# Designs tried in a protein design chat: VH-VL binders against q96nh3r1119to1242. Part 2

Target 1, 124 residues: q96nh3r1119to1242
Amino acid sequence: GIHPVYFCSTHYIEMLLKAELPLVFSAFHMSGFAPSQICLQWITQCFWNYLDWIEICHYIATCVFLGPDYQVYICIAVFKHLQQDILQHTQTQDLQVFLKEEALHGFRVSDYFEYMEILEQNYR
Short names: E, the ipSAE of ESMFold2; O, the ipSAE of OpenDDE; V2, 0.75 times the mean of E and O plus 0.25 times the DockQ between their complexes.

## First folded at step 4 (VH-VL; framework fv_tafolecimab)

Design u1
Fold by ESMFold2-Fast, scan of step 4:
Structure u1 (fold): chain C 124 residues (1-124), chain A 122 residues (1-122), chain B 106 residues (1-106)
Amino acid sequence: as target 1 above (124 residues)
Amino acid sequence: QLQLQESGPGLVKPSETLSLTCTVSGGSISSSNYYWSWIRQPPGKGLEWIGSIYYSGRTYYNPSLKSRVTISVDTSKNQFSLKLSSVTAADTAVYYCARQPIYGSGYYFDYWGQGTLVTVSS
Amino acid sequence: EIVLTQSPATLSLSPGERATLSCRASQSVSSYLAWYQQKPGQAPRLLIYDASNRATGIPARFSGSGSGTDFTLTISSLEPEDFAVYYCQQYSNWLTFGGGTKVEIK
């Protein structure tokens, strides 16, 4: 469900994705599916039904301790994790189903702390 | 302690399928922290990534090879395998298997097998 | 596809000298760059990851630097076993290798 969240700019998500993972950004563009759309879905639901409960707790703790921009950095970390899968999905429907039904199985927030720290250092 | 060992035929005829297996010892292939990868190197030339596999069976392929490549994993034998179909002389190379971390920044290769030369000739 | 250009193609030096190897990316790869050493008849060996972090067991004479598009591998004082081919590899988007730099004895 929808609940109070910090405003997350679609522009910031897409700018950062384009800068950090340009081929992933291109794949979304070619598919006709906006990456910010799925990111906002993940963020507004706090990854409910996407991540295991312990990983949802890690996500929330990360955003509370390190700031609301980490909502975006974790989304970019997810795209980094799924880079090859995303590049293989050539049709909008296939990509959407993949991202909603299976993509985040086994994703661990703690595996990407260093990656997110690098994102914070390199992007403003 | 971790060792990766390639095995399979050293000679393959043009148009046939190249098949190689990598046996992992000293570590588990059923680790959520790693992909397991194939990289090749034609004699005297540079390195080319072929593809990677997760222990779940999820695969990632080089787009230039994707139509010809199948990678599979057998967690019970601690092995993963490469099949490359419709081979030509351009597929003559040393084939390496390697471990690929997916935690942190990811996607580099931290341990490699010794490599096996596959020659494609009639 | 991100293209990595390594220069020079061949570097001829004597033992004890400093080697400086360049890797230039066609677009920013942030710090997501690794370096490998390959000796004749052997598999590549990971030297550096995340542009500047030495892999386990790699001697201190090897160092990496750079970010964005320009990266350098430095060998502070060449040992006989360091004469080899060196490859850079990016993992910012897709996975590509540079063409290699051969470090050979003068």
Scores: ipSAE 0.006, ipTM 0.595, lowest interface PAE 12.4, mean pLDDT 85

Design u10
Fold by ESMFold2-Fast, scan of step 4:
Formats: structure tokens, C-alpha cells, sequence
Structure u10 (fold): chain C 124 residues (1-124), chain A 122 residues (1-122), chain B 106 residues (1-106)
């Protein structure tokens, strides 16, 4: 069961990723691994087991105060943060493991506030 | 105040390996906030990014140079180093080390070393 | 790779004049563009990041604008120390520099 919010976010994530980070979008497409799959995992679990507790609090606060579309903008911000790492992972299996186990260590929501505000201005 | 200083031989023979070290002072290389980078500039020409390294040892290389480049980091010495193999006269350039923040969407270079000229000549 | 084209290659002006430098990307880089100044014999110096944000210590006469594929660096009134080569750099997809614009004295 995909909740309607998650379903809409998934489609929106892929549209934004293609427009904003075309090489990242291409890397996922070439790998056969959909970026929406990992984003659904992140959003559904509110980044539990992916982000530090304080960063989960920042994620929740951002979505509560700035709107639910920021759940999508944070996913794009994560891909922006990991752009070089994603482009270097040529094996699909290695990319999947990296994104699930390692990639979000040290990610800080506050480092990407301006980036997300620009996304909102350009795509809303 | 942050300072970056390049060091290494100024003259390298064709086919040999170019080796440079960047010493960081006034800041820690073991920071999750920054990549550490090498950029070069042939005399009278523009800038070319060579590669970057994170304190974990993770590297990113310019695809045009990737077969010849190795960047390494030594966090205990607060240094990172460049090795460029099989050099030719085309590798003659001023080599810069630089700091690259990952905050606020940035992968630009906010602090640079003074640069060191490396001449490839027999 | 994203190619950055800077124009003009050389801009000849006098002190006190306004300088306008162009940087065009082969595909959209959003606002992920920086500008650097390089004086002869010196390392490049960061001027502008995220297209329009002035770096710490950079005088107010320097300003950046643009988004997507078209970017401009403006120096409102040239000082003697501003005659230098200027480079743009994108960090949207990998990392590339423009070919540079030399601002020289008339």
C-alpha cells in the first residue's frame, strides 16, 4: 500500500531529480535502480536509522512549518549532497548498499535550507 | 586562519610520477564539512580540476585524468597528497591545493594554496 | 561534461568603468556557479558562490547574477586592483571551469 502522499511525492521526486540533477537521474536510470524506491524508504520511515536524531527533528520541523513538499526537497538535497558518490558507484548493488547503510551519515538538514528554498521557488 | 601549502619536486622527468603534498594548518583535515582538492594551471592557460578527497579516503577524479591520478590523505599529519603517473610535457603546470566545502550546495573552492610550479622536462 | 563559455575573452576598460562578464553553460547548472579572480603570479580567489552570494571579504562592487545557463559577474566601478583574469566554475554536475575573461587596462 502506497499512501497517496508518498505516491505523489515519488512522481514529483523523479521530475525534480531529472530537472535539477540530470546526471544523478541518468546514473539511477542506467543502474536500473529507481531513486523513488530509496526516497520512499526515507520518507516512510521519517529517515529513522538514516539520519541522526537531531537531524530527524530538523526534518520533521521543516515539513511541519514549511509544508509537506519539503519531504521531497530534502530527498533532492540528499541527492545533491551525494552527487559525486552516486556518480562514482558504477555497480547497482554497491550503490544500493551505499544509499541504505552509509550515505546519510553526517547529513545535516540545515546545510541545505537555501537549496530547498530555491527548489520551492522554482518548482512550486 | 586557514593556510594550505604545496610542497614537492619542481622538476619531473617524462614518464615518471609527479608527487605533491598539501599541508593544512589553522584547520583540521578530519572535518566532515570539506573535501580537499587539487587544481592545476598550465602556463598561460586556464584552470583544470584534478580531483578531490574526503578525510575518510573517498576520492573523486577528473575523468580525463582518472587513469593516472591518485590522491591520498594522512589525517595524523593534516596532509593530503597527489600522485600523477606517466607525466609528459603537457603536465607542466602550477599545481594548487584547495579546500572545497560541502555545505549550502557548495563544491566550490574557498581557500587555495599559493601554488607550486612543476616542470616536466628531460 | 558541462561546458562553460566565458565572453568576451578580453575586456579592455579604464579605472572607474563598469565591467560585465558573461558565463554560459551548455546545460542548466541551476545556481551552482562560482566566480574567481586571479592576478598574475597568484592563486585564484573566490569572489561569488551560488551565483549571487559574495564571499567573505569581497568588496560590494562585485556582484553576481543569473541562473540556469546564463550568468553575469558585474564590477560596478573598476579599481586598479581589479584588472585580472576571472573564471566561472559550475558544481551542478561534476566540476568544470570556464576559459576565463581577462580584464585589462585600456
Amino acid sequence: as target 1 above (124 residues)
Amino acid sequence: QLQLQESGPGLVKPSETLSLTCTVSGGSISSSDYYWSWIRQPPGKGLEWIGSIYYSGRTYYNPSLKSRVTISVDTSKNQFSLKLSSVTAADTAVYYCARQPIWGSGYYFDYWGQGTLVTVSS
Amino acid sequence: EIVLTQSPATLSLSPGERATLSCRASQSVSSYLAWYQQKPGQAPRLLIYDASNRATGIPARFSGSGSGTDFTLTISSLEPEDFAVYYCQQYSNWLTFGGGTKVEIK
Scores: ipSAE 0.006, ipTM 0.559, lowest interface PAE 12.9, mean pLDDT 84

Design u11
Fold by ESMFold2-Fast, scan of step 4:
Structure u11 (fold): chain C 124 residues (1-124), chain A 122 residues (1-122), chain B 106 residues (1-106)
Amino acid sequence: as target 1 above (124 residues)
Amino acid sequence: QLQLQESGPGLVKPSETLSLTCTVSGGSISSSNYYWSWIRQPPGKGLEWIGSIYYSGRTYYNPSLKSRVTISVDTSKNQFSLKLSSVTAADTAVYYCARQPIYGWGYYFDYWGQGTLVTVSS
Amino acid sequence: EIVLTQSPATLSLSPGERATLSCRASQSVSSYLAWYQQKPGQAPRLLIYDASNRATGIPARFSGSGSGTDFTLTISSLEPEDFAVYYCQQYSNWLTFGGGTKVEIK
C-alpha cells in the first residue's frame, strides 16, 4: 500500500517543484521520470549513502527542530543546487544514474537554509 | 496576436538533412512560460512529437528521433529551427511548429503553425 | 512508452447526433490528457486539456471526461464543422498521441 505520509510528501514535492523550479520539473517530466521517486528514496533512507554524515545530522536536526515539511524543502533545495546539471540530462536512464551515483556529493544543507526559509514562508 | 509560421525547402533528397525554421510573431520566444515545439504528421497518418526547446537553448527530443534531431533557437530573430539528419522516405510529413506551456498541469500545444509539407524523394 | 488507443477508428453520424469518442491509455495518465480537432488541410486545434477543461474559444458542445486510463470526448450535437479527425494526447510520461478517430458524415 502507499503509506499516508509518503503519499502526501510525493504530491507536495511535485507541487512545490513545479511552482519553484518549473524548468527542473519540466526536465523530469520530459525525461519520463517522476522527481518524487528519487525524493522518496532520499527521505526513506535519510540520505544514507547520498550525503556526508555531518550533512545527514544537519538534515535530521532541521527536521526535528523546524518540522517534517523540511524533508520536502531539502529535496527542493537539492534540486535547486543541481538545476544546471539536471537540465543537461534529458533521458530517464541518464538522469537516474546521475542522481543516484554522483549528484549529492559535496552538498551542504547549511548553504540552503535561507532558501528553505523562503519555501516555508511561501508554502507552509 | 500570436502567430507561428514554418519555412524551409519542401523537397529533400534521401540521406540529406531536413532544415525548417519557425518564425514567431505577436509574442516573444524569450518567454519563461513556454517551450517551442516541432510535431510532424505523415500523409494520412497521426501526429508525432519531435522535440521542444526553451529560449535558453535547452532541448528535449523524442527518444525515437534523438540521434538525428537538433533543435536550436535564435532569440534575436524570434525564431527556432529543426534539423533532421539522414532522412528517408519515412520522414515525408507535414511539419508543424507549436507553442507548449510549462506552467500548470499542461504540456499540450496551445498554438500551432499552418504546417509545411516536406517530401523526401530523389 | 505510453500507448493511446482511440476507438472507434471511424464514427459515421448525421448532423444533430451525439458523438462519443474513446481514448484508452496503456498505463494511468492521471488527468494529463488533451484532445485536438484536425480538419483536412489544417493544423490541429486544441479542444480540451487536463481531461475536462475546454480551451479558449471552444464551443460548449465539446466536453471531456475520464481519468486514469479511460477518457471520453463528447460532442453533444454535431454541427457541420465538427466532421474532422480527433486526436488525444497524454503528457503524464513524455508526450504521445493516439491514432485518431475520424468523425464522418453518414
Scores: ipSAE 0.007, ipTM 0.632, lowest interface PAE 8.8, mean pLDDT 85

Design u12 (at its last look DockQ between E and O 0.05; V2 from the best seeds 0.00; counts 0 for: pae E 11.0 > 2, placed apart)
Fold by ESMFold2-Fast, scan of step 4:
Structure u12 (fold): chain C 124 residues (1-124), chain A 122 residues (1-122), chain B 106 residues (1-106)
Amino acid sequence: as target 1 above (124 residues)
Amino acid sequence: QLQLQESGPGLVKPSETLSLTCTVSGGSISSSNYYWSWIRQPPGKGLEWIGSIYYSGRTYYNPSLKSRVTISVDTSKNQFSLKLSSVTAADTAVYYCARQPIYGFGYYFDYWGQGTLVTVSS
Amino acid sequence: EIVLTQSPATLSLSPGERATLSCRASQSVSSYLAWYQQKPGQAPRLLIYDASNRATGIPARFSGSGSGTDFTLTISSLEPEDFAVYYCQQHSNWLTFGGGTKVEIK
């Protein structure tokens, strides 16, 4: 069968990112790196090696209780958290290294719960 | 309404730095909705993106040119500028400045300057 | 980098005929594709953005279609002022232009 992660299309991720964070959306394209590519990596790995264990538990609980679309909303929340850092990384290599090795270590799901609820209201 | 105009020397010697300025009129360069870009076209050939700048000073450069390109912005003069170092005959081209919206999915150039020919020769 | 291949290189047609121009990408660009028209001695003019949206002031005879790797610009009935070079441009990964298609009078 088709895994639930693949019901959230690349188009939906790109649409939300562009609408909510147009500078971040633009920075990804100008840096030569597709934001949907990293989102799908995060989702398929359940943020393993990206988030602390307690935050992975919060991610899973959020998706179980509030629905699978929150997989996308948390990705947008991550980009909101990283907005200034992303806007400083203008080269593909620098942006990829940053997102893979550093970016999510300080991210807390609970800091963005209100933001994600607003995304659900506006884009469900 | 909005107009972009390139200016700078039309002749540059090999190994020197090509320097161009784009003057924006009828609109503000200090807009959060736009990048400002340089594109070139060698005679009889196609278009090549050089780079783009945001009014904050943040730049994006074509990887093939990044070691030689510097783009800067002067919001007080409503201008942005291109410097291309160590030029050769291959850099002979018409240079265009253009506005690049950051809204919309197909990032594109909606207003262009008329272009200025820069010839690299001794 | 993403390479855009435009075909044919030259298209010879008469006024009133339909023109169909192709742009193919070496990998998916989703809908992040624009089309430009360039007349001799002039700057390019934006025609289409986001694969199918006409820019302000562009006549209805111009239409764009496609997604992913295969894109088409159609001019339903050529006017004398439409004989020009047409370029496609992607912004999915960096920013690159196709090599252009020259639409010339028969």
Scores: ipSAE 0.372, ipTM 0.796, lowest interface PAE 3.1, mean pLDDT 88
Fold by ESMFold2, look of step 5:
Structure u12 (fold): chain C 124 residues (1-124), chain A 122 residues (1-122), chain B 106 residues (1-106)
Amino acid sequence: as target 1 above (124 residues)
Amino acid sequence: QLQLQESGPGLVKPSETLSLTCTVSGGSISSSNYYWSWIRQPPGKGLEWIGSIYYSGRTYYNPSLKSRVTISVDTSKNQFSLKLSSVTAADTAVYYCARQPIYGFGYYFDYWGQGTLVTVSS
Amino acid sequence: EIVLTQSPATLSLSPGERATLSCRASQSVSSYLAWYQQKPGQAPRLLIYDASNRATGIPARFSGSGSGTDFTLTISSLEPEDFAVYYCQQHSNWLTFGGGTKVEIK
């Protein structure tokens, strides 16, 4: 589930997106689709229909051993992974459908672990 | 267009469970844009958030009430419900259901039901 | 827990006057502050979200300001329908409401 800090700090993911991924931040803004909306779906389902089994295990292990705040950091890493796709689907005006209905192709938690550690150090 | 309506018993005995249902009409409870929330107001006093639920069943509870609160959702009936266990006179209040939009993790309430008074009395 | 203290408890004014309502947080809530209006016998109505954004359908005479710990709701010129109780609500750490300010006719 969502860590209480994440639930209680409604602008945290937008702040991180604006600082780290300004083009993704702008894409959500222009689409009228809140980043928290898709993050909630991913986190609530533990990425069950979005990641393959091995990556779901990495997600769970990361959150159990490094802390539930990593739920937010993994969402930022996913946005980083999908940046070009997000920009393309903003142009075709189907960003919300894309994020809700498509698998997170090629995303591996392990490929972004160092990035998430940097996010923790810089923004926690 | 959108309407929220609370229903349930207006009188509950001490130590029992308070049970309320909110029926949503003119809109769908199955929306990834909203949480659905319970708030209460003791007579002549201020407002207290009880908890919120997403249509998938995920819940968030006020820490001061968490041990006694269960919120559930029935998407087929377009309803969500509140159970508050082990009630006392301090739980006498007007109970509101409300819609909570998700705007960049926004947590405030833009549509409210009319409210229903629940009295805890022997 | 973040405590919101509203002042004054009661504000007695006439139609056409400016109302200034204060909400003070016990800790910084950044801009995560909303304002609600509640008329007698009715549910609350959202006026302002994120400190300064008017909700849809709210007249321009309502404005919010502030950041951190001190917040203000201003009603530039009171209309007869504005005599009500006003609540602030923070969402920085969980969700808590202030005790309310009653705006009553003098």
Scores: ipSAE 0.007, ipTM 0.541, lowest interface PAE 11.0, mean pLDDT 84
Fold by OpenDDE, look of step 5:
Structure u12 (fold): chain C 124 residues (1-124), chain A 122 residues (1-122), chain B 106 residues (1-106)
Amino acid sequence: as target 1 above (124 residues)
Amino acid sequence: QLQLQESGPGLVKPSETLSLTCTVSGGSISSSNYYWSWIRQPPGKGLEWIGSIYYSGRTYYNPSLKSRVTISVDTSKNQFSLKLSSVTAADTAVYYCARQPIYGFGYYFDYWGQGTLVTVSS
Amino acid sequence: EIVLTQSPATLSLSPGERATLSCRASQSVSSYLAWYQQKPGQAPRLLIYDASNRATGIPARFSGSGSGTDFTLTISSLEPEDFAVYYCQQHSNWLTFGGGTKVEIK
């Protein structure tokens, strides 16, 4: 089963993604799976195999010092980072494989601090 | 004030590689909010998106040109470049570099270079 | 590929008149539609983004409307500097431009 904390997070992720990145949200709908499923995979694995060790440390530090809600904000930031790729892989019908198997190349948690602060202000 | 400026040879021979560079000033190319794009316009015709690049080096190409296009970024020089191989007369166009916001709905072009004409001729 | 069809190809009007430009998509692009103005020898200039949002510095006489497959750019009262070519652009499926509408002086 899904832990209650994760369950609440999944709904929050869906809501935020729909609001912030509606084109990405639509892409997931067309692909037939939920973005929260991908986020849960990232979070439960602590982004292992997706981020390098430095960025994993940044992720953990961010969640520890700024609060667990930043798990969601980081997921949204990652989707923003991958937005163009998501749209392209939706057309080639391999979005799920892309998101589950590909590393998050070039994503830096620190580059999205301002964006995540905006998310926190708007959705806290 | 953000400015983009295209540079490179205005004449390329058929089958050779077109090479252009866009220099960005008044702002950093290393921003998470923007892609950096190339768009071209044949004389007297419409606009065609060529491709985009993120500061991390992630690239996105027009499927019709993907096999011939390479876009790269040099964050240290605040530049990004375009290479188009195996050119023909059909590649004669004014080439623009542009900034492509990805916030909001994104994927429009809010700042453009002045454009540079590249003519493919023997 | 989503094809954007702009109409009319040429629009002849006088200063002070209302201009209505159409952009039709071959399939729905939601609100992911932008409009550009291009004058001879110049780069395109962003006018409208996300179908209806006016870009910074764009006069209020320019407005965009529509969603899905049908979009409209309206210039409420043409100024002399408004005579140019106008392009629409979608980003729902890759990035494509319309063929353009030339607004010329009658």
Scores: ipSAE 0.019, ipTM 0.701, lowest interface PAE 5.5, mean pLDDT 90
ESMFold2 (binder alone), look of step 5: mean pLDDT 92; pTM 0.928

Design u13
Fold by ESMFold2-Fast, scan of step 4:
Structure u13 (fold): chain C 124 residues (1-124), chain A 122 residues (1-122), chain B 106 residues (1-106)
Amino acid sequence: as target 1 above (124 residues)
Amino acid sequence: QLQLQESGPGLVKPSETLSLTCTVSGGSISSSNYYWSWIRQPPGKGLEWIGSIYYSGRTYYNPSLKSRVTISVDTSKNQFSLKLSSVTAADTAVYYCARQPIYGDSYYFDYWGQGTLVTVSS
Amino acid sequence: EIVLTQSPATLSLSPGERATLSCRASQSVSSYLAWYQQKPGQAPRLLIYDASNRATGIPARFSGSGSGTDFTLTISSLEPEDFAVYYCQQYSNWLTFGGGTKVEIK
């Protein structure tokens, strides 16, 4: 069926990011990028070319077992993981290059289960 | 120094599209430090945020209005514009354009246009 | 999502008196709150941002305080030009305005 993010819920992604990671939200404002656009790209491609195959499997399993809203929560967890790097790349071109060319090689879905559960409790 | 000026038709028929432009002078719209916003105020009522745009073209809309609102920016003319479709009498209001700084978490409106009254009637 | 309730709706005072205006949020907005002044026929003017910081050119008699859900705008001694409508605005989750408080001459 259609997941909440495919219902074009850019509002939900932007609201969640602003509430949870306000400095990251501000960095996207400064850079001229929409965080919801990159999230939808990640989701649409199932993190292909961004996450290791094992982590892609964990992403899919998480969404299947915990619900489609976890597509959004994982995107916020990715921003949490990259927070310090994003804050250092406030120029439009620098942030775009970083997000597209830097792999999420250190990101593990399991490191953020507790974080995502808290997001579900606070925002569902 | 910095001035914002609204322009566009003051009368719009029900079901048509309301179209306004804000011209920015004394400052550049192509600044990474600011969003540019539309706010409206129906006669005798309070303020309602419509939406905001960044010079890159990125937009944020009030969820209650999102299906009817389009905001666009023209950096070469130092202007940004509002289109509100399918208008009704409830859309009669003074429409303001405003500048919105984005320093950290602070998203308030520091400069406002004088406002333009748009009346929706047959 | 966040509703701002301003009280009182109308405040009738004389020049020289202290005005205290309240703004309550339906949930915490931290310090992400601004105050505006609007005179009849004019655009709103920014007074206070981040709950307590005065905007450029705003007289010292205007002060803001509070955090979380309870905020106050204080005018220590009303001048004739201060009789206006005052709005609070949050920017913690989306962007919403309060209903306004009218400060009028007694």
Scores: ipSAE 0.000, ipTM 0.521, lowest interface PAE 14.3, mean pLDDT 82

Design u2
Fold by ESMFold2-Fast, scan of step 4:
Structure u2 (fold): chain C 124 residues (1-124), chain A 122 residues (1-122), chain B 106 residues (1-106)
Amino acid sequence: as target 1 above (124 residues)
Amino acid sequence: QLQLQESGPGLVKPSETLSLTCTVSGGSISSSDYYWSWIRQPPGKGLEWIGSIYYSGRTYYNPSLKSRVTISVDTSKNQFSLKLSSVTAADTAVYYCARQPIYGSGYYFDYWGQGTLVTVSS
Amino acid sequence: EIVLTQSPATLSLSPGERATLSCRASQSVSSYLAWYQQKPGQAPRLLIYDASNRATGIPARFSGSGSGTDFTLTISSLEPEDFAVYYCQQYSNWLTFGGGTKVEIK
C-alpha cells in the first residue's frame, strides 16, 4: 500500500509537474515511467543515496522551517534541473537507470530556492 | 481545416522495411502543442499505438516495436514518416497518422488521417 | 502496463435505446481516459477525453463518466449512425487501448 501522506504528496507533485513542466510530464507519460515512482523514493528516503550529505541537510532544514509542502517543491525543482536530460531519455529502462544512478549528483537546493518560493506563492 | 493524409507502398515483402509518410495540411507540424503519431490496426482487430514524434525530432516508441521502428519529421514539407524494419505477415494492417495534444490532459488523438492498408506478402 | 478491459464485446440494440459501454483499467488512470468511435472503413473519431469532456462537434447524446478504474460511455438514444465499434484509451501511464465494444443493430 501507499501511505496516505505520501499518496497526497504524489498527487500534488503530479498536478504541479503538469502545470509547471508540461514537456517533462509528457516525456514521463510517453516513456511509460510514472514520475511518482521516483518521487516516492526521494521523499521516503529523504534523498539518501541521491543527494550529497550537505544537500540532504539543506532539504531537511527547508522542510522543517518552511513546511512539508517544500518536499514537493524540491521534487519539482529537481525535475526543472533535469529537464533537458529527461527529454533525452525516451526509453523506460534508460530513464529509470538515469534517475536512480547519477541524475541528482551536483544538484544544490540553494540554486532553486527562489524557484520554490515562486511555486509556494502560486500553489499554496 | 486540418487534414492528415497517409501515403506509401501498399505492398511490402517479408523481411523488408515498411515506409509511410503523413502529409499535414491546414496546420503546421512545427507546433509546440502537439506530437504527431502513428497507430495501426490489423484487419478485424483493435488499435495499436506505434509511436509519436515532436517537431524537434524527439520520438517515443511502443516498447514492443522499439527495435524495429523509426519515426522522422520534415518540417519544411510539413510531413512525418514511419519506417518499420524486418516486416512479417503480422505487420499487415491499416496504418493511421494522427495528431496528439501535449498540453492539458493530452496524449489522446484528436485528428486522424483516413488510413492506408499495407499488406505484407511475397 | 495498464490493461483496459471493455465489456460487453458486442451490444445488440435497436434505434432509440440507451447504450451503456464499460471500460475497466487494471490500475487507476485518474481521469486520463478517452473514447473513440470507429465506423466500418473509417478512421477512429475522438468522442470523449478526460473521461467526461465531449470533443468538438460530438452530439450531446454521447456522455462519459467515471474515474480511477471504472469508466462508462453512455449513448442516451441510439441513432442509426451510432452503430459502430467503440474503443477506450488511457494516457495515465504510457498509452494503451481497450479491445473495443461493437454496438450492432438488433
Scores: ipSAE 0.013, ipTM 0.649, lowest interface PAE 7.8, mean pLDDT 85

Design u22
Fold by ESMFold2-Fast, scan of step 4:
Parts: C-alpha cells; structure tokens; sequence
Structure u22 (fold): chain C 124 residues (1-124), chain A 122 residues (1-122), chain B 106 residues (1-106)
C-alpha cells in the first residue's frame, strides 16, 4: 500500500494540479498517465538525476526553511514550467520518458519562488 | 571541434517534400545532454525554429509547422534529418541545423551548421 | 507565445563606438535569454546565454545584462567584424527569437 505520507502528497498534488493547471491535468488524463506517479518519483528521490546538483540544494533548502508542503508546490511549478511541452505529448510512453529523462534539465527553483509562495497562500 | 553540415536538394517544386540531412562530426549525436534542432531563415528575414530531436528518436515541433514536419535521427551515421511536406514559396529559406544543450539552464543553440538555401520554385 | 521585441531595428555607428541593443519580452523569461550574432552569408553564432554568461571564445567587449522582461547586449568598443545582425532568443516557455537589430557602419 501507499504509505500515509506519500498518500497525502499524492492527493494534494492532484488537487492543486486540477485547480491551477486544468489543461495539464486534462493532458495527463487523456494520456492515461497519472501526474502523481512522476511527482512521487521526484519527491522520493529529492529530484536526484532530475535536477542539477545546485538546484537539488535549492529544493532541499526551500523545503527545510519554508516547510514540507513546498515539495508539492515545486512539483506544480515544474508542471507550470513544462505546460506547453506536456500539451504536445499525446502518447503515454512519450510523456513518461520525456518527464523522466529530459524535461527537468534547465529547471531553476528560484524562477518559481513567487509562484510557489502564491500557491502556499491559496492552499495552506 | 564539433561541426554540423546540412545537405540536400537546393530546389524543390511546390507541393513536394523538402528533405535535408545534418551530418555531425567531431562529436556524438548519441548524447543524453543535447537536442538536435532545425531552424530556418527566409531571405532577408528573421529566424524561425522548426523542431528538435533527441537521440532516442523523440521529437518536438513548432506548432505552426507540426502537421508538415518530420525529424528523424540515425545514430549509426551520426546524422539527423528534416522532412517538410507540401511546400510552397513561403518555405523558401536558408535551413540550419544546430545543437541545443538540455543540461543546466540550456535550450539555447551552441553550435550551428553553415546553412543550406532551399528554393521552392517550379 | 512569448514575443521578443528588439530595438532599435537598425543602429548606425562607427568603429570604436559603444553599441547598446535592447530585447524586451512580452512576459518574464527570468534569465533564460541568449544573444546571437549573424554576419551576411553566415550562420548565427552564440554570444551570450543565461542573459549574462559569455559563450566560449567570445571577446570580453561583448556583455549581456538584464532579467525578467528587459535585456541588453552591450559591445563596449565596436571592431570592424562586429557589424552584423544580432538576435535575442528566449527559452523560458517554448522557443522564440526576436526580430533582430542590424548594427551597420555609418
């Protein structure tokens, strides 16, 4: 089964994605791929092999100083950053491989601090 | 040093398919750190991105061109290719191939081919 | 689509003068902006990436600055080989180029 911590994060991710990025949520639904699946990989691995080392440090610092909910907010920020690319991936396998192997190259945590703070204000 | 070189017919008839190949030398196309892109420039005008391909064969295209574009990669020949179908005079341009890093804050073009002029005319 | 507006369209200067080129984005691109130089009959050449980082082999007279929506490329003292067209490019959301600024000799 899903550990309670992961269950809560999964539910929260899906709720926020539906509210903030409905077209992205719809694209995942149409592809047959659950967005929470990739988010769980990112969170569980602390973005190891997804983000550059300096960005992993920024991610950890953000969660330590601003709270564990920021692990969810950064996942939503990633989807915001990738919105156009996700909408172009209509095949489940293509979307999964894209998100796993290349999508997060170039993502900078600092570009989305303001966005994540707004998410915290609205959903805390 | 890394070099990219475009090749293919310089003249294409309206309604036919434009086909170009980019040969990469001095570096491997089989790299997880790079996309390989096509960009065009009509005479006297600016730059328009066409699309990119990853060495796995995964592609992403400019939405305005998506219905007509196919990009493919041949890792054994260290090449990638562009096909643009149903061409018109508006597709007359210099076509460039270029390398695009995807590590760090990338997605700019660090190396370019010399470009090849393709004229669409009957 | 993020639109990049470059100004001026044409900049007429003499060798030794300072050139200042502007690129304005329709929405924030953070620092995900590159500058390219293109000489007649040649491919574009990467000058600056991440708004301010000089690409390998690019002379120190070229510098980039700015963040968000307003970006500047500066050439501190024009050499004869610097008279060219310059393009900015964003990679924050999809991929778009500016319309270019032509730096021409007076």
Amino acid sequence: as target 1 above (124 residues)
Amino acid sequence: QLQLQESGPGLVKPSETLSLTCTVSGGSISSSDYYWSWIRQPPGKGLEWIGYIYYSGRTYYNPSLKSRVTISVDTSKNQFSLKLSSVTAADTAVYYCARQPIYGSGYYFDYWGQGTLVTVSS
Amino acid sequence: EIVLTQSPATLSLSPGERATLSCRASQSVSSYLAWYQQKPGQAPRLLIYDASNRATGIPARFSGSGSGTDFTLTISSLEPEDFAVYYCQQYSNWLTFGGGTKVEIK
Scores: ipSAE 0.006, ipTM 0.598, lowest interface PAE 10.6, mean pLDDT 85

